# VH-VL binders against StAR-related lipid transfer protein 5 (STARD5), part 21

Target 1, 213 residues: StAR-related lipid transfer protein 5 (STARD5), of Bos taurus (Bovine) (a1a4m6)
Amino acid sequence: MDLATAAQVSEAVAEKMLQYRRDKSGWKICREGNGVSVSWRPSVEFPGNLYKGEGIVNGTPEQVWDCVKPLAGTLRAQWDENVNSFEIIESLTDTLLFSRTTTPSAVMKLISPRDFVDLILVRTYEDGTISSNAANVEHPSCPPNPAYVRGFNHPCGCFCEPLPGEPNKTSLVTFFQTDLSGYLPQSVVDSFFPRSMAGFYANLEKAVKKFFG
Short names: E, the ipSAE of ESMFold2; O, the ipSAE of OpenDDE; V2, 0.75 times the mean of E and O plus 0.25 times the DockQ between their complexes.

## First folded at step 9 (VH-VL; framework fv_tocilizumab)

Design c32 (from c15 with heavy chain E100Y; at its last look DockQ between E and O 0.91; V2 from the best seeds 0.82)
Fold by OpenDDE, look of step 9:
Structure c32 (fold): chain C 213 residues (1-213), chain A 122 residues (1-122), chain B 107 residues (1-107)
Amino acid sequence: as target 1 above (213 residues)
Amino acid sequence: QVQLQESGPGLVRPSQTLSLTCTVSGYSISSGYSWSWVRQPPGRGLEWIGYIYYSGSTTYNPSLKSRVTMLRDTSKNQFSLRLSSVTAADTAVYYCARLYVTLYGTVYFDYWGQGSLVTVSS
Amino acid sequence: DIQMTQSPSSLSASVGDRVTITCRASQDISSYLNWYQQKPGKAPKLLIYRASSLQSGVPSRFSGSGSGTDFTFTISSLQPEDIATYYCQQSYSTPYTFGQGTKVEIK
């Protein structure tokens, strides 16, 4: 996929992410604790759920971003239990790239390892907000691998937002709507994501402290 | 419903500039999508010329880039094609079309105008 | 540029016949391929996108398959109204390119 096409796709994804961010209606809280709230609503993109995470992380927006950015050679793979590796398949620009993410088995091996191929746009806003905007694509250099079940990320990502008057804190909002594919009981899927997201925030807090504290 | 309609002269002299306008109804061209031109010489296949993005940026076929200019008039909900230095090889039915871009990398032309024949002749 | 080669250039079949058209890309384009139908004197009409997804309102007798470089378009049961030229189009990268077309006629 060339830059012209990828740019349009990623822009559409970014716009979708902003829509999710701005839409304050219809969310149902499914998990709350330790300063983190996970909510969901039915996705309009597929017959599944869109999950939203909200929490304040101790760390500057840059520090938090350094921990969450889904790029190869970054800190994410070191602390995120749901990530084995990030691979850059192709980089079109400094902020637009194709990536492959692999995950370990989960839920007592009920969920076999997955891989995800995404087009990712990193966007920095004037107010200091940094966002990742990702959605599933196909790439000729990354065909399905039998060792992994190919998952499908619908538009997903995060917003690392500065807090006025709190330079060492970051408002982190995440959105996930992932089709894990394969044959999985829906009950397993429904329980997995809220726990995973809550764990994500908890582990992120520890990671930021470890790397920057 | 979205509708596109081409308009412009059907005859252009060699070395002159071909000019066409596409009028869009049912959707604002500044609200989304890419707006494209595709041409088809008589009895031949289809050739993509280029598009103007809803934000105003343009992308042209490299084979025609040096001669192609696409503009838009958002107040009239129109976008236009200019092709300079035309020859007989530019004789074709010219279509304007909407280019849809999905969230997952797929793009396709979902709405088309009826087409406008432009003949290059002395 | 990515070249798209269709085969055959033309075919004639009977009503009710299964019709198959192939399209080959000069490079791997994953599933980023569309199929269009163009009737005489009309603009092309989108039938299939993303290699196998049927456009809304299109009859189920139309289908597409394939990935990478080789793609197939099928009419399961040819109808009189299907007389047209069919085009594949890659959407993997600009410039977007079309196959040369396949003219489908009824015997």
Scores: ipSAE 0.881, ipTM 0.937, lowest interface PAE 0.5, mean pLDDT 96
Fold by ESMFold2, look of step 9:
Order: structure tokens, then C-alpha cells, then sequence
Structure c32 (fold): chain C 213 residues (1-213), chain A 122 residues (1-122), chain B 107 residues (1-107)
């Protein structure tokens, strides 16, 4: 996909992400604890759920971003238990790229390893907020791989937001709507994402301390 | 209901500039999408000319880029095509079309004008 | 530029016949291919996007398949109103390019 085409597609994803961030209605809390709130609503993109995670992370926005960014030099695969590998397949700009992410098996091997091919856009806002914005695409360098089930990310990513007056804390808002594919029991899928999102925040807190403490 | 309609002269002399306007109703051309021109010489296939993005930037077919200019007039909800130094090879039906861009890399032309035949003849 | 080659250039079939048109891209375009129908004197109409997805309001007798470089468009049971020229078009990369067209007629 060329830069002109990818820029338009990725802008559509970023616009969806902003709408999710601004829309306060329709969210139902499904997990709270340890400074993290996970909410959900039905997805408009696929027959599944859109999940929102909200939490304050002890670290500067720059430190937290280095741990979560879907870009070259990321620390993400070193600490995120749901990311086995993160590979940049093709970079169109420093902030617009194609990636392949692999996941480990989960839930006592009920969920076999997945791979995801995404177009990723990173935006920066005047208040210092940095967002990642991703959704699935196809890429000629990433045909189906029999070692993995191909999953599909619908508009997803995060907003890494500074907190006024608190330079050493960050508000991280995350959105996930992932089709894991296959014929998994729905109850397993529905419990997996809230648990994984809560674990993500806990492990991120530890990672920021490890790398920047 | 989005509608596109081409207007402009149907006859242009060689070496002159072909000028066409597309009037859009049912959607603001500054609110989204890309707004394209596609042409079809008589009895032949379709050739994409270029588009103007809703924010104003343009992308042109390299085969025509040196001769093509596209502009928009947001107040009239119109976008236009200028093709300079025309020859008989530029005789075609000219369509304006909306380029629908959506998630996952899905891109296609969803709304078309009726087409306007432009003949280049001395 | 990505060249799109359609086959055949024309065909003639009876009402009820299965009709197949192929399209080949000069490079791998994944599934980013569309099919349009154009009736005489009219603008093209989108039938299928992303190789196999049927546009809203398009009859189910139309279908598409393929990925990479080789694509197929099928009319499962040809109807009189399907007389038209059919074009494939890649949407993977600018400049967006069309096949040369396939004219479908009833015998």
C-alpha cells in the first residue's frame, strides 16, 4: 500500500479512536481494581466487544510511551505478556507503518497463538498527548502462517496523556476490539480481554519502574 | 443521497485547456473522502486522473501530472479539473467520482456523475 | 504502476449460464481489488470490493474471489439485465488502475 493510500486509511482509524475517547455514554464497567477500570460496549465494527481501559501509571508520559509505543525502539515485547513478538514489516514514515504482532497461547492453550497484521498511525497533540491508532490490513509480506491463527484488530490503540500538575504520572486510556478468529467459546473470549487488560496495566507499572526507576 | 454532476464545454480545441466542474450535493466536499476525476476514451477503458483530498491536498496520475490541476470551491461545494495542452487523445467521457475510503484498506469509487463527453477537435 | 489484465475481452453466453471473468495484477496487491459493472452510456457501478465482498443492493448471483495477483469474478446465473462491460480495478496503490474491460453479451 503506498503512502497516499495508507495515510487516508489510517486517518479513518484515528478518527474512530478520537470518537471512542470523547464518547462518555454506553460504557459498562466489567472490572475495577488496583487503579484500573475496564469498560465495554458492543462493537460497531464486528460482532464482538469494544473494551476501554483507564488507569494512571506512575511515570512521565515519555517513559510510559517508550514502553507502549508501536514503533521502532519500543520496549513493548520485553514486558507485555500478551506480545510474543512485534515486528515492523514496512515503514512509510516514522509514525505510519505496517506491523506483525504475535501472541502466546492463552487460557490453558484454549486460545492458540495468533498473529496480527496492522496499519499503525501515531499522532501527537498540542497538550502532549500521544496516541497510537491501529487496525488490521493485509500486506503481501505477511501471508497466512500455519503456526498462527490470523487475528483481526478493529480500531484500537491508546492515548498516552499527561496529567496537569503531575509530571511524573500519566493517564493511559486504551481501546481494544479484537477478533481472535476460530470457534472459541464466547465465555472464554469475554473473560479473557478484561483480565488481560488489567494485567497489562499492572505489568506496565512494573516495566516503567524497571526501565526508568 | 449523494449526487455528483459534471459541467463544462463539450468541445475544446487542440493546445487549449480542458476545464470541467463537478457539483456535489448531499455531502460537503470538505467533510471527508477524496474527490476524483476518471476518464474513458470512446470505446476504451477507464483511466484515473487524480483526486483532491477533503483537506485540499492532491494526488495525480503520473501519466498526466504535468498537465493536470484540480481545485475546489468549498462555498459552491464544487471541485474542478483543468487539463492543459490537450490533443485528440484527450477526447473522452469525463466522470467525477467520490473515492470512498474506509477501515482495513478498503478503497473504491462509490458515487459517480453521469459523465460529460469532451471532444478535442480543430 | 500496477497493470491489470482481464480475460476474456468479450464473451457471449445464454441466460442461466455461469460466467467467469479473470483479472491478473502485475504485482501482489493482496485482496485490494474491486469489480465494476458499466452499462452502455452509464457510469460504472461498484459490485464487489476487496476481492470478494458484495456491495449493498447487488444481487447474490455476483461473486468474486482471489488474492495476490489472480482474481476471478463470477455471475452464477446470467440474466438479461447483466449485459454490460465489467472492469476490475486495483485499489492497493496510486495510480489506481483498471483492467481493459470484459464485454458480456447474451446469445
Amino acid sequence: as target 1 above (213 residues)
Amino acid sequence: QVQLQESGPGLVRPSQTLSLTCTVSGYSISSGYSWSWVRQPPGRGLEWIGYIYYSGSTTYNPSLKSRVTMLRDTSKNQFSLRLSSVTAADTAVYYCARLYVTLYGTVYFDYWGQGSLVTVSS
Amino acid sequence: DIQMTQSPSSLSASVGDRVTITCRASQDISSYLNWYQQKPGKAPKLLIYRASSLQSGVPSRFSGSGSGTDFTFTISSLQPEDIATYYCQQSYSTPYTFGQGTKVEIK
Scores: ipSAE 0.703, ipTM 0.874, lowest interface PAE 1.3, mean pLDDT 93
ESMFold2 (binder alone), look of step 9: mean pLDDT 93; pTM 0.946

## First folded at step 10 (VH-VL; framework fv_tocilizumab)

Design c33 (from c15 with heavy chain T106I; at its last look DockQ between E and O 0.82; V2 from the best seeds 0.00; counts 0 for: pae O 7.6 > 2)
Fold by OpenDDE, look of step 10:
Structure c33 (fold): chain C 213 residues (1-213), chain A 122 residues (1-122), chain B 107 residues (1-107)
Amino acid sequence: as target 1 above (213 residues)
Amino acid sequence: QVQLQESGPGLVRPSQTLSLTCTVSGYSISSGYSWSWVRQPPGRGLEWIGYIYYSGSTTYNPSLKSRVTMLRDTSKNQFSLRLSSVTAADTAVYYCARLEVTLYGIVYFDYWGQGSLVTVSS
Amino acid sequence: DIQMTQSPSSLSASVGDRVTITCRASQDISSYLNWYQQKPGKAPKLLIYRASSLQSGVPSRFSGSGSGTDFTFTISSLQPEDIATYYCQQSYSTPYTFGQGTKVEIK
């Protein structure tokens, strides 16, 4: 995929993410606690669910972003339990890249390790919001590996949003709609994501404190 | 249903500029997708010329880039092709087509015009 | 540019026959390969996208397979209305390029 096509795809993904962010209808809360709310609704992209995480993280938007950003040399792999490795397959620009993410086994090994190949766009908005937008793609340099089940991220990402009057806090909104592929009981999948997302926020909070506190 | 229709002169003299317009119905060209031109010389295969994105950005085949200009008129829901300095080699049936680029990088031409023959002759 | 080579350039088969066309890319294009049908005097029509996905409304006798550099287009049972030239097209990178086409005729 060349730069021109990647740019078009990533722009479309970014737009989709903004639509998700703005659409306040149809969400059902499935988990709430510790300042984090996880909600879901049926995805229109695949026969699964779209999950939304909302929470306030102690740290500036830049600090929080530094912990979650999917760029070279990121801290993500150091604190995110759902990430074993993150590698850049190809960098098209400073903010547009192809990546491969691997995950450990989860749910008492019911979910075998997955890998995800994504096109990622990083965008900064005028209001200071920083976002990461990702969607699955194929890449010749990253064929399926039998050691991993190839998963598929439908448009997903995060928004690191400043809070007016609270410079040391960040509103973090995340969206996930992932096809884990393979044979998994739906009940396992349904329970996995809310828990995983809640854990993500908890671990992120710890990470920000560790690295910047 | 989406429909595309090419229009323009069928005869162009050498060194002049070929100009074609594609009128789109059933979908606003400013709402999405890429809008492309593809040509086919008589008895030959297909050559992609370029596209104009719904946002207005253009991408051209490098082999034709120096001679190609694509524009859009959103008020008329049309997009156009201009090919300068034409020669006999530019004689072809010219198709306008909608090019979809999915969120996952899948790209294809799903709707085509009927095509317009343009002959370059003195 | 990525070169697409189809084989054969032409073929003639009987109604009901299985027809197979191959397309080879000059480099790895993953699954970014489409197949089009062009009947005489008509515009191309998309049949298969992403190597193996059947476009809506296309008969199930058409199919595609392959990844990387080698791809196959198949008509399981050739029908009279299938007389056309078939083209593969890579969408991995610009400029998008087409195969030279395979002309399919009925005996």
Scores: ipSAE 0.016, ipTM 0.598, lowest interface PAE 7.6, mean pLDDT 92
Fold by ESMFold2, look of step 10:
Structure c33 (fold): chain C 213 residues (1-213), chain A 122 residues (1-122), chain B 107 residues (1-107)
Amino acid sequence: as target 1 above (213 residues)
Amino acid sequence: QVQLQESGPGLVRPSQTLSLTCTVSGYSISSGYSWSWVRQPPGRGLEWIGYIYYSGSTTYNPSLKSRVTMLRDTSKNQFSLRLSSVTAADTAVYYCARLEVTLYGIVYFDYWGQGSLVTVSS
Amino acid sequence: DIQMTQSPSSLSASVGDRVTITCRASQDISSYLNWYQQKPGKAPKLLIYRASSLQSGVPSRFSGSGSGTDFTFTISSLQPEDIATYYCQQSYSTPYTFGQGTKVEIK
């Protein structure tokens, strides 16, 4: 995919992400605790759920971003227990790239390892907010691999936001809507994502202290 | 209902500039999509010329880039094609078309004008 | 540029026949390929996008398959109204390019 085509595809994803960030309606809280809230609503993209995580992370926006960014030099695979590997397949710019992410088995091996191929755009806003915006694409270098179940990410990512007056804290809003594909009980899928999102914030807090503390 | 309509001269002399305008109704060209020109020489296949993205940037087919300019007039909801230094090889039916480029890499031309034949002849 | 080569350039078939058109890309384009129908004197009309997805309102006798470099378009039972030229178009990368077309006629 060339830069002109990928730029337009990724802009569509970023616009969907911004719409989710702005829309206050329809969210149902499914998990709260330790300064983190996980909410969901039905996805409009597929027969599954869109999840939103909201939490304050103790670290500067730059430190938090270095831990979560889906870019070269990310620390993500070092601390995120749901990411076995993050591979950049092709960079079109420093902030627009194709990636392959692999995940471990989960939920006592009920969820087999998956791989995901995504187009990723990073945006920066005037208030210092940085967003990641990702969704599934196909890439010739990453055909389906029998060792993995190919998953499908619908528009997903995060908003890494400065907090006014609190330079050592960051507001992190995450959106996740993934088709894990394969034949999985819906109850397994529905319990997995809220738990994983809550765990993500806890592990991120530890990671920021480990790498920047 | 989105509609596109080409207008402009049907005859252009060699070495002159071919100019066509596409008038769009039913959708604002500054609100979304890419607004494209595609041409078809008589009895031959289709060639994409270029587009204007709704935010204003342009992308041209490299084979024509040195001779092509596309502009828009958002107040009239129109976009235009100028092709300089034409030869007989530029004789074709010229279509304006709307291009969708969106999520997951879905890309296609969904609305087309009726086409306008432009003949390059002395 | 990604070159698209269609085969055959033309064909004649009887009403009810199965018609197959192939399209080959000069490089791997995953599934990013569309098929258009163009009737004489008319603009092209999208039939299939992303190799195999049927556009709304397109009869189910039309289908597409393939990925990578080799793609197939099929009319399962040719109808009189299917007389047209059919084009593949890669949608992977600019410049977006079309095959040279396949003219379908009825005997």
Scores: ipSAE 0.731, ipTM 0.874, lowest interface PAE 1.1, mean pLDDT 92
ESMFold2 (binder alone), look of step 10: mean pLDDT 93; pTM 0.943

Design c34 (from c15 with heavy chain Y54H; at its last look DockQ between E and O 0.95; V2 from the best seeds 0.85)
Fold by OpenDDE, look of step 10:
Structure c34 (fold): chain C 213 residues (1-213), chain A 122 residues (1-122), chain B 107 residues (1-107)
Amino acid sequence: as target 1 above (213 residues)
Amino acid sequence: QVQLQESGPGLVRPSQTLSLTCTVSGYSISSGYSWSWVRQPPGRGLEWIGYIYHSGSTTYNPSLKSRVTMLRDTSKNQFSLRLSSVTAADTAVYYCARLEVTLYGTVYFDYWGQGSLVTVSS
Amino acid sequence: DIQMTQSPSSLSASVGDRVTITCRASQDISSYLNWYQQKPGKAPKLLIYRASSLQSGVPSRFSGSGSGTDFTFTISSLQPEDIATYYCQQSYSTPYTFGQGTKVEIK
């Protein structure tokens, strides 16, 4: 996929993510604790759910971003338990790239390892917000691998937002709507994501402290 | 429903500029999608010329880039094609079309105009 | 540019016959391929997108398959109204390119 096409795709995804961020209706809280709130609503993109995470992370927006940013040699694979590996398949620009993410088995091996191929856009806003936006694409350099079940990320990502008057804290909003594919009971999927998201925030907090504290 | 309609001169002299306008109804060209031109010489296949994004940015076929200009008039809900220095090789039916770009990288032309024949002749 | 090659260039079949058209890309384009139908004197009409997805309103006798470099378009039961030229089109990279077309006629 060339830059012209990828740019249009990523722009559409970014707009979709902003819509999710701005839409305050229809969310149902499914988990709350330790300063993190996980909500969900039915996705309009596929017959599954869209999950939203909201929490304050101790660390500057830059520090938090450094832990979650989808770049080569990033820290995320070191602290995110849901990420086994993250590789850049192709970089079109400094802020637009194709990636492959692999996950370990989860839920007592009920969920076998998955891989995801995504187009990712990194965007910085005027207010200091930094966002990562991703959606599933196909890439010739990354065909399905029998060792992994190919998952499917519908538009997902995160917003690292500065807090006025709190320079050492970051409002982190995340969105996930992932088709894990395979033969999984819906109950397993429904329980997995809220727990996974809560764990994401907890582990991120620890990571920021470890790397920047 | 979305409708596209080409308009412009059907005859252009060699070395002059071909100019066509596409009028869109049923959807605002500034609200979304890309708006494209495709041409078809008589008895031949289809050639993509370029598109103008709903934000105004343009992308042209490299083979025609030096001669192509696409503009839009949001107030009239129109977009246009200009092709300079035309020759007999530019004789074709010119189509305007809506180009959809999905969230997952799929691109296709889902709505087309009826086409406008432009003949280059002295 | 990515070159698209269709086969055959033309075919003639009877009503009710299964018709198959192939399209080959000069490089791997994953599943980013569309199929169009163009009737005489008319604009192309989208039938299949993303190699195998049927466009809304299109009869189920039309289908597509394939990925990478080799793709197939099928009419399960040819109807008189299917007389047209069919084109494949890659949407992987600009410039977007079309096959040379396959003319389908009824015997």
Scores: ipSAE 0.882, ipTM 0.936, lowest interface PAE 0.5, mean pLDDT 96
Fold by ESMFold2, look of step 10:
Structure c34 (fold): chain C 213 residues (1-213), chain A 122 residues (1-122), chain B 107 residues (1-107)
Amino acid sequence: as target 1 above (213 residues)
Amino acid sequence: QVQLQESGPGLVRPSQTLSLTCTVSGYSISSGYSWSWVRQPPGRGLEWIGYIYHSGSTTYNPSLKSRVTMLRDTSKNQFSLRLSSVTAADTAVYYCARLEVTLYGTVYFDYWGQGSLVTVSS
Amino acid sequence: DIQMTQSPSSLSASVGDRVTITCRASQDISSYLNWYQQKPGKAPKLLIYRASSLQSGVPSRFSGSGSGTDFTFTISSLQPEDIATYYCQQSYSTPYTFGQGTKVEIK
């Protein structure tokens, strides 16, 4: 995929992410506690759910971003129990790239390892918010690999937002919209994402303290 | 319903500039998609010329880039093609077309004009 | 530029026959390939996108397959209204390029 085509794709994904961030209606809370909420609504992209996580993380926006950024130098795979590896396949710019992410088995091995191939764009906003914006694409360097079930991300990522007047805290809003593929019971899938997202915030809090505290 | 319609002169003399306009109805050209020109010499295949992205940036086929300019007039919902220094080889049916680019990298031309034959001859 | 080569350049078949057209890309384009139908005097019409996805309103006798460099377009049972020229088009990278076309006729 050339830069001109990838720029169009990634800008469209980023605009979709902004729409999710701004839309206050239709969300059902499915998990709440410890300052973190997970909400869902039906996806318009595939027969599954769009999940939103919201939480305040104790750390500066720069520290939190270093832990979650889908870019070179990320700490993500070191602490996120749902990320075995994050590989940059091709960089078109410093903030526009193709990645392959692998996941471990989960839910007592009911969910076998997946790989994901995504086009990723990072945006910065005037208020200091940094967003990651990803959706699945194909890449010739990443054909299906029989060691993994190929999953498909629909528009997903995060908004890493400064809190006015609180430089050592960050508002992190996350969106997950993932087709895990394969033959999985829907009840397993529906229980996995809210639990995984709540765990993500708990583990992120610990990671920020470990790496920057 | 989205519709595209080409307009412009059907005859252009060699060395002059070919100019065509595409009028779009049913969708604002500044709201989304890319707006493209594709040409087809008589009895031959199709050649993509370039597009204007809805934000205004342009991408041209490298084979024509030195001679091509595309512009838009958002108040009239039109985009245009200018091809300079034409020769007989530029004789073709010129189509305007909307280029859809999905969130997943799928790209295709979904709406086409009816085409306008432009003949380059003295 | 990514070059697209179709074969055959033309074919004749009887109504009801299975028709197959191939398209080869000069490099790996994953599944980013489309098929268009063009009837005389008309603009091209998208039939298949992303190698195998049928566009809305297109009859199910049309299908596509392939990935990488080799792609196939099939009409399972040729109908008189299918007389046209068919083009493959790669959409992996600009400049987006078309095959030279395959003219399909009734014999």
Scores: ipSAE 0.746, ipTM 0.877, lowest interface PAE 0.9, mean pLDDT 93
ESMFold2 (binder alone), look of step 10: mean pLDDT 93; pTM 0.940

Design c35 (from c15 with light chain S31N; at its last look DockQ between E and O 0.86; V2 from the best seeds 0.00; counts 0 for: pae O 3.3 > 2)
Fold by ESMFold2, look of step 10:
Structure c35 (fold): chain C 213 residues (1-213), chain A 122 residues (1-122), chain B 107 residues (1-107)
Amino acid sequence: as target 1 above (213 residues)
Amino acid sequence: QVQLQESGPGLVRPSQTLSLTCTVSGYSISSGYSWSWVRQPPGRGLEWIGYIYYSGSTTYNPSLKSRVTMLRDTSKNQFSLRLSSVTAADTAVYYCARLEVTLYGTVYFDYWGQGSLVTVSS
Amino acid sequence: DIQMTQSPSSLSASVGDRVTITCRASQDISNYLNWYQQKPGKAPKLLIYRASSLQSGVPSRFSGSGSGTDFTFTISSLQPEDIATYYCQQSYSTPYTFGQGTKVEIK
């Protein structure tokens, strides 16, 4: 797709993300502990759930961002158990790009490997917050591959937020609403996302310490 | 219900400027979507002219870009087309249409005006 | 510019027949292809978007398939009200372009 269309699509996705970040109503906590909260509500985008993760990570916003950013030079694939590979397919700008992400088997191979093709926008805000904003698209360089089940991300990403007065801590708010596609029992889906999100924060804490501590 | 209606002169002389207005009801043109012009010469196929995004930015067909200007008047909920230096080749039915750009990159025209024939003749 | 070529340019069929129209893109457009119906003297009407998704209010006898460069539009059982010209349109990249149209008539 051309830059003008991609800019419009990604701007709309970023606005959805900001709406999710601002909306305090309708969330049900499904997992809480170790400084991390995972909440959910029904998605308006597909017949599934929107999940929100909230946690404080011990590290500067720059350090945390280097571990999670969906950009060139990211550390994400080195530590995130849910990411087998992250590939930039095409960059339209330094902060607007197409990616392909692959995931490993999960839940004792009940969830076979998935791939995801997304349009990604990175935004910076006046308060120093950096957000990633992604949603699925089709790309000619990434047709369906029979080695993977093609998954579909609905508006998702994170807000990497400085904490006023605490330069060595970061507030990370994450949003996931992923259609894993294929046939999966609902009970498998309902248990997978909250557990994976809690594990993501635990592993991120370890990664920041490993790479920057 | 969203409705689009074209208005403007049906006859334009060569070398003059073709001007058309689309009046939109049932939705504010500054609240979403893209607002587009598409033309169809008599007995022929469709040609996309351009759109104006709800935030005000424009994108034009490169084949017409040097002669096309699109503007909006949000207070009247209208958007317009100006096509300069017209010739007989610009004789067509001109449609205004709403263009959806989804969160997933899907683009389509979901609401159309009835069309306005503009004839370029001496 | 991405060129869209439809086949056939016209066809005649009987009520109840299956009608098939093809559309070929000059480059890979993934599934970013739409189908429109235009009846004489009227504006086009969206039938199918994203190659295979049926627009709300469109009868289920209309369907689409394909990806990449080759696309197919089908009317499973032709009805008298389906007399129209049908256009494919790529929406992958500007300028958005249309096929030349396929005129469908009843014998």
Scores: ipSAE 0.635, ipTM 0.840, lowest interface PAE 1.7, mean pLDDT 92
Fold by OpenDDE, look of step 10:
Structure c35 (fold): chain C 213 residues (1-213), chain A 122 residues (1-122), chain B 107 residues (1-107)
Amino acid sequence: as target 1 above (213 residues)
Amino acid sequence: QVQLQESGPGLVRPSQTLSLTCTVSGYSISSGYSWSWVRQPPGRGLEWIGYIYYSGSTTYNPSLKSRVTMLRDTSKNQFSLRLSSVTAADTAVYYCARLEVTLYGTVYFDYWGQGSLVTVSS
Amino acid sequence: DIQMTQSPSSLSASVGDRVTITCRASQDISNYLNWYQQKPGKAPKLLIYRASSLQSGVPSRFSGSGSGTDFTFTISSLQPEDIATYYCQQSYSTPYTFGQGTKVEIK
């Protein structure tokens, strides 16, 4: 996929993410605690659910972003339990890239390791918001690996938003709608994501404190 | 339903500029998608010329880039093709088409105009 | 540019026959391949996208398969209305390119 096409795709994904961000209807809270709220609604992209995480993270937007940014060799793989490895397959620009993410087994090995191939766009907004937008793509340089079940991220990502008057805090909004593929009971999938998302925020909080506290 | 229709002169003289307009109905060209031109010389295959994105950005076939200009008129829900310095080789049926670029990288032309024959002749 | 090569350039078959057309890309294009049907005097019509996805409203006798460089388009049971030229098109990178076409006729 060349730059021109990737740019168009990523723009569409970014717009979709903004729509998710702005749409306040239909969300059902499934977890709430420790300053984090996880909600869900049926996805319109696939026969699964779209999950939204909302929480305030102690740390500047830059610090939080440094922890979550989708770059190889970054801090994400060090603290995110759902990330085993992050690889840049191809970098088109400094803000547009193809990546491969691998995950460890989860839920007592009920969920075997997955890998995800995504097109990722990083966007900065005038208000200081930084977003990461990702969606599943195929890449010739990254065929399926038998060691992993290929999962599929439908448009997903995060928004690191500054809080007015609170320079050391970040509003982090995340969206996930992932097809884990494979033969998994839906109940397992449904229980996995809310817990995983809550854990994501908790671990992120710890990470920011560890690396920048 | 989405409909596209080409319009413009069917005859252009060599070295002049070919100009075509595509009128879109059933969907606003500023609301989404890419809007493309594809041509087909008589008895030959298809050649993509370029597209204008719903936001106004353009992407052209490198082989034609120096001669191609695509514009849009959102008020009329039209987009246009200009091809300068035409030769006999530019004689073709010109199609306007909607190009969908999905969230997952899938790209295809799903709606087409009926096509407009443009003959380059002195 | 990515070159798309179709085979055969033309074929003639009987009604009810299975028809197979192949398309080869000059490089790996994953599954970013579409198939179009063009009837005489008409614009191309999208039949298959993403190598194997059937466009809405398209009869199920049409199908596509393949990935990487080699792709196949199939009509399971050729019908009289299927007389057309069929084109593959890669959408992996710009410029988007088409195969030279396969003309399908009925005996």
Scores: ipSAE 0.117, ipTM 0.717, lowest interface PAE 3.3, mean pLDDT 93
ESMFold2 (binder alone), look of step 10: mean pLDDT 93; pTM 0.944

